# Ledger of designs, part 19: VH-VL binders against q9vpl3

Target 1, 224 residues: q9vpl3
Amino acid sequence: RGKINIQRPKAPHYERARVVAVTQPKYPELPKAKSCFKTRAERTQQQQENPYNEIIAREVRNWLDHSRLVAFFHLSSITADDIFRVRVQLHKQNLHLKSYGSKIIEQAVKNTRYEAIVPLFHSNHCIVFSPDPEKTAALLRIVRRVPQMVLLGGIVEETMLSRNQLVAYAQMPGLHAVQAQLVQTLSQAPGHLIQQLQAHQNSFVQVLDVHAKNQMNEETPKST

## First folded at step 9 (VH-VL)

Design D40
Fold by ESMFold2, look of step 9:
Structure D40 (fold): chain C 224 residues (1-224), chain A 121 residues (1-121), chain B 111 residues (1-111)
Amino acid sequence: as target 1 above (224 residues)
Amino acid sequence: QVELVQSGAEVKKPGESLKISCKGSGYSFTDYWIGWVRQAPGKGLEWMGIIYPGDSYTRYSPSFQGQVTISADKSISTAYLQWSSLKASDTAMYYCARDEGIYESYYFDYWGQGTLVTVSS
Amino acid sequence: DIALTQPASVSGSPGQSITISCTGTSSDVGGDNYVSWYQQHPGKAPKLMIYEVSNRPSGVSNRFSGSKSGNTASLTISGLQAEDEADYYCSSYTSSSTWYVFGGGTKLTVL
């Protein structure tokens, strides 16, 4: 029962690389000057200097693109068995504990809005990814038993959060309740779509105004 | 609607074994730590230890390490506190409580009703 | 274990504000460490009143407030009422191996 699904994502990147190579025009044997050009060795070395790093960097980008929760930790010395037990408990909550070299992180986020996270990986570290931002509290509850994992901050719904902001996010009321309140707020706002949908915008607005005024006038007269 | 329901009162003699229970409901039992707190008659609260039911990872107060065993059966959402040999000084009320804290925060938000354990000759 | 120091008793009249102190050290109550407070009526289980120094759980009256200064945490009860008469315990984290220590408790009497 290997992780075959994880291995298959490499094929799309392989196929994309093949398509790019096919679409590049092959140059005819031109009378090109041989004096001023970047050597093929330099280009090949630049391209080959990071062959496995680029594969791993693509994995990091994939995690970042598909994770609504990302948490960054400093990791002090810890036994492999202790990390393994924590990884298993995190996995049960759809929380994926990973570690990557700082060069790979730098390569993965280069020229993105996440480039600011690179300094967090100058020391020993680990990262937790999850598609489920509501699992932030579960994450922070599990890692309490691991004093060697020190929270640095995170990303929730593509927003960079400091350590304290991530903890505060984890303590917010349930996500479903917040989403329901947002939907209720949007449903109360006057909408151009409603007005445009009825073709007679002035008539619909006039009906709403009369209804609102009647509701204001239905208050109970004061009595003792 | 979080609830912790503990087993009933116990009267025992010194040297006997005992296992008391705490059943959690209304929440994800394996996602929260469960602590045990002792209160001797007329005395204050003493933390005994805590367990993460997901893998039975435990921490004990130094005062209680080796004195009791904390365990859990996650299949029935139940935590246990167990003595192999009771002493008269074990006479107390025992509470289980859910730890709701996250990252460097530690507090008990829901408490069981308590189990009175009386140990006398 | 570190023992947290609370006064044995405090008293106040209805409508007054009273404060219960909880004194520890820089390694438990002080610094960035959190303190929680529990109310216990006679014969009943404790109830969480304050967590993380100053936060109230839902269902706890805003008459209860918590604060911390140096190595001393404080629980303040404003507008004292008869039902506030109970024992009050503070608790804090102490170390990675000892997650909890409780204070000795304070008996609040409403005169």
Scores: ipSAE 0.659, ipTM 0.841, lowest interface PAE 1.4, mean pLDDT 79
Fold by OpenDDE, fold request of step 10:
Structure D40 (fold): chain C 224 residues (1-224), chain A 121 residues (1-121), chain B 111 residues (1-111)
Amino acid sequence: as target 1 above (224 residues)
Amino acid sequence: QVELVQSGAEVKKPGESLKISCKGSGYSFTDYWIGWVRQAPGKGLEWMGIIYPGDSYTRYSPSFQGQVTISADKSISTAYLQWSSLKASDTAMYYCARDEGIYESYYFDYWGQGTLVTVSS
Amino acid sequence: DIALTQPASVSGSPGQSITISCTGTSSDVGGDNYVSWYQQHPGKAPKLMIYEVSNRPSGVSNRFSGSKSGNTASLTISGLQAEDEADYYCSSYTSSSTWYVFGGGTKLTVL
């Protein structure tokens, strides 16, 4: 009994081959695995329609609405550990460091008064929220340890501030101190105004006196 | 009123350890950086390092890295500068100072009275 | 090495105005607005006189003023008084591993 060549089976007789060909189960073409390559557009659309994104966007809005201080930072190459340390320290000061995707931010602020912040979120960024605008100085002191956190600007008391303005704000005395200074300044102002108003009059009188003295000296005949 | 009070003058021998202190008062100690500055006799000011007492984050000048240790105890509003082994070259006045600066601004607005450290055989 | 260069000494007569310069070796030294000046009397701790180029702390005389042009910061003392005789140090932030740099100091003598 000849060794059945299992590697090259003899082609079946034509009739058998025909029957086998017809009886071969047509396996449904495995649905071409839709290449999971969702086009960037599809991904963007899916992200927009993702209920999760909406929830996060609402969260962002909530933070914005309830924060009196918001600071925006660009994150350059920073380690997770550094961010974590800063986050912890900020948290101790009731400063909340959050990071959101740019799309989420865009969605969150769309058709709101905060829409102008969208251009700030083109790259890696984080946001610090606080209910207390007086914490601005503390925030800026804490972030000194992380040069990779670049201040872009912020919102204080519903007012958008540039980087420089935010720094300037942080350097200002507290409201009460400013008020005290204002009162002091105002209390001194009348005196200064009076001095300025009188300065011209006094100068005029002095000029007249000098003139009068000169005339008197000219009229005094040198008694030779 | 903001005040930094440093520990008294120290006279030590080479090889001895030393820890000097700087106590802050009149402000929130944990919210401001505290720096240490060395001044050798007849020389200028040298920044040694700085600490954020809130979490004891510390940064050193490269020249002083590994040579000294800066620490803080926020519970008693005190910063420390310590040596494990003093050298004669460590003879200097040491100042602690509060850094008032924010973000990229760095300046010391209040200074301790200084601690004179003398290391001699 | 990041360095701030100051003149070793400056002198003036009472009532005069004098200027102490502080020049950075690199553009990285003294960011546009981060120069500070300290006064130190013999045996005393340094005192902040000017911060951020031109700002005076409370309690500092208006005779002290600061300015900056290019890489050179200047401390000007007007109406020089005997009490102004001291060492003056400039300082700047650096973005390098060294956060703080001090100048070499300037001895001001009132003649």
Scores: ipSAE 0.806, ipTM 0.910, lowest interface PAE 0.6, mean pLDDT 87
Fold by ESMFold2, fold request of step 10:
Structure D40 (fold): chain C 224 residues (1-224), chain A 121 residues (1-121), chain B 111 residues (1-111)
Amino acid sequence: as target 1 above (224 residues)
Amino acid sequence: QVELVQSGAEVKKPGESLKISCKGSGYSFTDYWIGWVRQAPGKGLEWMGIIYPGDSYTRYSPSFQGQVTISADKSISTAYLQWSSLKASDTAMYYCARDEGIYESYYFDYWGQGTLVTVSS
Amino acid sequence: DIALTQPASVSGSPGQSITISCTGTSSDVGGDNYVSWYQQHPGKAPKLMIYEVSNRPSGVSNRFSGSKSGNTASLTISGLQAEDEADYYCSSYTSSSTWYVFGGGTKLTVL
């Protein structure tokens, strides 16, 4: 029913597809004559790749656990010098530019609410991590000089934000002051605050609801 | 609170060099782009270029590339516009302005008071 | 550089509304690009009145509003007052090499 050949000789992925085509299942007669031969180096590489994937996935989880800001970008073709220059500027702002394979991201976020980010990593990408969500505006000002970095969205304080929501978040003045005020209020009367939220709505709930609506219910952003 | 203060008016002759300044205060100078805008007498506004003081990365309008130099000294929160050889056509008011835009947004929210440059023999 | 097209002048009576147009191309005003508007009184620096098509910065009267349709952006001033008499400029992004292009300016006269 036809042999499957990857015949596109000049595409960079053709060479990898050719290797994959050699390892695809074959009917029994073909494997006898043209079986999958793996060198000693290939066997060692496969074995090492599996253990290293989990180590790298743990690194990604560590970044996600300790980063209050995570931003996802599609990355078009860019010179090593240009990306290095922007990485240096981001690093000065405690913004850490990283890239990981989609399998590793999938392993890192498996069984978490962040599983929804996996499709973003099927194309060329980069991620910016930071412990400081107040640096979102600085990030977005810096990347304007890099048209090859196209914002897809992000995570702020463990909340998934679309592209438009992340931009809106970055433009809100006094977010640090508002967040500090919320933390102080919650610390003052934890038990009483929980009862008020469960039993009766009040001005505090209204403030939290307005903040949550600003983060969640903006449905009329500029088009995608 | 945000303030851009430019150097004083200049009267020059063709062929002379000139460097004018724009000092920013009341904000983090290195975190925002600073643009330069020209206004010839009786004419409109014309964008000349922009700089990111954090690493002195610049972009020039095609009309001005090679004709002026935009620079910054972040240690004194100051941006500069300079000519190596002035022409009579350089007679204009020059403004610096802070770019407040983020991701795909571009606008100047605060402007300096302007520096009048007059070039005549 | 090619300036965005604005009418040279516009006039209106106190208390009325006027609209200043700013026409460009699909590569600037007509794309997904934002437009900003600046007011300039004689002898003064420009002042930002509208950014991102329709947003007002703090301290700008709600009498000023902005909109965009196709290749044309519009600044509308309602309830005209004598202090509104000034020159008005629009601006738009054009390309990664040209972040700003200005319109030719419109002189508003309050009759």
Scores: ipSAE 0.665, ipTM 0.849, lowest interface PAE 1.3, mean pLDDT 79
Fold by OpenDDE, look of step 9:
Structure D40 (fold): chain C 224 residues (1-224), chain A 121 residues (1-121), chain B 111 residues (1-111)
Amino acid sequence: as target 1 above (224 residues)
Amino acid sequence: QVELVQSGAEVKKPGESLKISCKGSGYSFTDYWIGWVRQAPGKGLEWMGIIYPGDSYTRYSPSFQGQVTISADKSISTAYLQWSSLKASDTAMYYCARDEGIYESYYFDYWGQGTLVTVSS
Amino acid sequence: DIALTQPASVSGSPGQSITISCTGTSSDVGGDNYVSWYQQHPGKAPKLMIYEVSNRPSGVSNRFSGSKSGNTASLTISGLQAEDEADYYCSSYTSSSTWYVFGGGTKLTVL
């Protein structure tokens, strides 16, 4: 009786193999452990029906409506620490750095005058809000330290500006400074006008005096 | 009027420590970057580093990284440049300057009068 | 390493126009409109003469003008005067390294 090799059992007869194959319990595939890291796409999809999104959208609208300066930035591989530092510094200047999801922004600006900003929010972005448009220069001085914050454009006094236009705006003298310059210029103008008017009057009087003197000299009869 | 006033000339020996100052006035000191520039005798301008006084964020030239320390005291509108151990090669005129540029534009619009540092045995 | 190259010296007669060149070794220096020019008289601090290639600060004479072609920036001084005798430095910001670079300087002599 040949020693049954228990280490290499002979393959079962074809019919037995078929029965075993059919009777093998089909275990449902273990749900792939939802990786703790929701893909960006999954995060974006879950945000669509959350009542909380409406609240945040209202907040965004409120910021847009009450801000005279809005700047849009793309964030390229920036660290949380860097963002925090910039945020703190901006806050000291009454500049408020906020980050919102693209869907929230879309919801917030839908059917509003701000709808044109939606294309700016395709990736990681942040928005800086300010009630003071004169803070544009301060904003740009602060953010220049972080190359990862790329200026895309902004809204100043309800006007959409490109990146270059926003930079140009920041380089302009403040309204008060311009007004002061205007006042100074205007205040100098009357002085010059008065001087010119007086000069003309004086010249006219001189001409008249010369004429009068010449007439008096002609009336003196040569007493032969 | 915007003005940067630097500390007076220094004569030191090798190995000594030194801290020179630059005081800004006539503008918001915390809102503008302050740079330091070295000029060795008879040589050109060399950028050393820059600081934002508002939060003391500092950037150094690679050539000066670890060689000097740039700091600022916003309470007295003063920027500092310091050495822990001076070398003879540190003999130079040192300028502080205000950076007026915004975002990607960088230029120095106001300069201090300079501080002459002489390091000799 | 990004470097700015200037001629060591330039000379001109009073009333002439002279040009000082500043050439960057990298496209980063030449591509950006971030060139500035400084005037330095002997024993004095540098003075900003031109910023962003062609802009003049307040108080700078209109005799000073700046331009850029390719990776070369130029400072032009028209109507040369004796007071223009000084060292001139170009500078540029490098976006990649976030540092300032100065040219080697040009000594301008008024003959």
Scores: ipSAE 0.704, ipTM 0.862, lowest interface PAE 0.7, mean pLDDT 86

Design D40
Fold by ESMFold2, fold request of step 10:
Structure D40 (fold): chain C 224 residues (1-224), chain A 121 residues (1-121), chain B 111 residues (1-111)
Amino acid sequence: as target 1 above (224 residues)
Amino acid sequence: QVELVQSGAEVKKPGESLKISCKGSGYSFTDYWIGWVRQAPGKGLEWMGIIYPGDSYTRYSPSFQGQVTISADKSISTAYLQWSSLKASDTAMYYCARDEGIYESYYFDYWGQGTLVTVSS
Amino acid sequence: DIALTQPASVSGSPGQSITISCTGTSSDVGGDNYVSWYQQHPGKAPKLMIYEVSNRPSGVSNRFSGSKSGNTASLTISGLQAEDEADYYCSSYTSSSTWYVFGGGTKLTVL
């Protein structure tokens, strides 16, 4: 549950209804034909609104179903040019920056295990979707240039992760580290191959130790 | 293994232009930020700026903004540091370094061997 | 220009433990920002020794450890060896426009 926006209270529905009632009473003794047209027009308008909402909600559900990485950000004020440049760089990494209304998100995740994410969308936000969970590090490296995007947490391989857990996941030994080590090892003399494999093992163990320490540090915070 | 190989030492006169290079190998060059760090003779390290080679987005230290140009050619995995008009005070060792940080983390995990730039008459 | 404050030099005998301090402000070291430490031997490029306050990269001896309290980060080297003689620099983030600020450096002499 986010912070209540006391400084910008929601306009009272009572005030809107009061204004409508004063200026445009719904039950004046109006012509029957005019009232019928309003009812028909209201029905048509309601139908038009519903199809758009359902289409967008299905889009969100499709993203959630096909994304092994989902990252949630708070988004503060940013220029259209700045966010566009970032969206392009994310897209090059198969990272898809989206934003949806909270009602749409609620509809999309209704009766799913992801209902817990709805409160994240009550304030200004954006979401990054990707089928590639190994792109988490790339996402977080790009986002550093955008201080307006504040990481809240994410979903990786259907597991909800806190902010610190998502960052720790991104720092785990990745495919790129293994690929680079193997290519360099294969291009070296046999004796150096053995030494490089041992160094790679030590690097991998250290990254796991760092990951474990970061999780312990996160799980047991101390005030200094 | 990650490696950053810089261009060789340079001896220049004040007013001349110069472009030094830093070639990255053993990793996805476009996915990591590359920083430039200056070290004047007998002095400490100074951050000059950083580039994301994927789209050449740069950030410059306020002390170096407008003094140098940082660029990259991703087709050959190479970053550059460039002066349009060298000063004697530009005499220093210049390092490129890979930034391995992600969210809210900033550190250089691999460094080039350095390029000594000497500017004298 | 903002530089993190480090002692100009420290010294210790082989086998001793020493600590190098790195003092900043609430906007850099004293914030929630991470600190990294670099070792530089004469004529060589810097080498990362500690990142994110206390993490050691692969190939760095467990004799090196890092910590932070208030506006001060510390690098501790236990069991000093002759090869530890070098310059040591701390670094911290300060702002979205200034991703790195280095300390002035500390020359460690092993007696």
Scores: ipSAE 0.677, ipTM 0.851, lowest interface PAE 1.4, mean pLDDT 79
Fold by OpenDDE, fold request of step 10:
Structure D40 (fold): chain C 224 residues (1-224), chain A 121 residues (1-121), chain B 111 residues (1-111)
Amino acid sequence: as target 1 above (224 residues)
Amino acid sequence: QVELVQSGAEVKKPGESLKISCKGSGYSFTDYWIGWVRQAPGKGLEWMGIIYPGDSYTRYSPSFQGQVTISADKSISTAYLQWSSLKASDTAMYYCARDEGIYESYYFDYWGQGTLVTVSS
Amino acid sequence: DIALTQPASVSGSPGQSITISCTGTSSDVGGDNYVSWYQQHPGKAPKLMIYEVSNRPSGVSNRFSGSKSGNTASLTISGLQAEDEADYYCSSYTSSSTWYVFGGGTKLTVL
């Protein structure tokens, strides 16, 4: 009686094989967990359809719409603790430091006037929001402690500013101060201002007069 | 008008502790950095350190790290410079100054009148 | 370490223009517009004369001007007056850390 090789069972008789083939439980193909093979595009699309992302995107839009000052920062090798400290200090000044994912930002600003900011969010970043544009200088003083926070640019009074422009803005006297200075200047020397404004005009008129005189002299027939 | 008023001249012996003050007025004290600068007799200006009074964040020059302590009391708009143990070499004029710079710009626009510290055995 | 080098002394006659140089050891001093100048009269606190290479604070005479070329910043005083006799210090911020560097100072004598 040959040793039954349990590792290589002899093929069953043809009839038995047919019955076994027909009676084999068809296990429903376990739905291929589509989640493991989702293409980058599919993952991105699913993230866009997440109701939670929509809520956050709406929040971002709300911040953008109600802020008169928005500053964008790149975060280099910065610790969470450092960010927290800065956040607390900014908050005391009614400056709100927020961090959002790049995808959320993209979703938030899609088809809005803020769409141009999307390229700024390809790396680690944070945004500071404020209802008061006069706090720009305060913001830039506070962030001095953290060189890892690199200013990329900002939005002031609905105007997009480069890094240098934002710094320049922060260095300007307040609108009221400038207005006061203007009023003082205008009140003190209306005559000088008029003279300065007319200086170019007067020079031009003088040049024209000289030219006219020269032409008249050329037209005077040499009375032989 | 922005003003920084420092405490009066000090005469001390080696080994004694000292705390000098700088009171700011005419501006939001918590919003500006305050630096301390040493000037030894007949010598140049030396930056010692700086503090942000809003949360007392402090940074020191490497030469002064561990040698002095800079602090601030925002409730009375006052910054402090202190020594635990004075040395004869600490004899100098000490200035506090407000840093007006923003972001990457650093400069002192207002200065205190200075505090003369004399350490003599 | 960034060091700022100034001439020890400069002299000029009343009405002349003089220039004080401040040379940094690092390209950071030359590349950044973060040089400031201070005037110090004997027994007095320093006074800010120039910030960010060329800007004058309010109340500073237009006789004082600042410039930068390469890693050398310059303070120019035009129409030299007796009252300009003082020590002048340049200062710069280092890009690597929040710390200040002062030059060695220049004594200006009005002859």
Scores: ipSAE 0.793, ipTM 0.903, lowest interface PAE 0.6, mean pLDDT 87

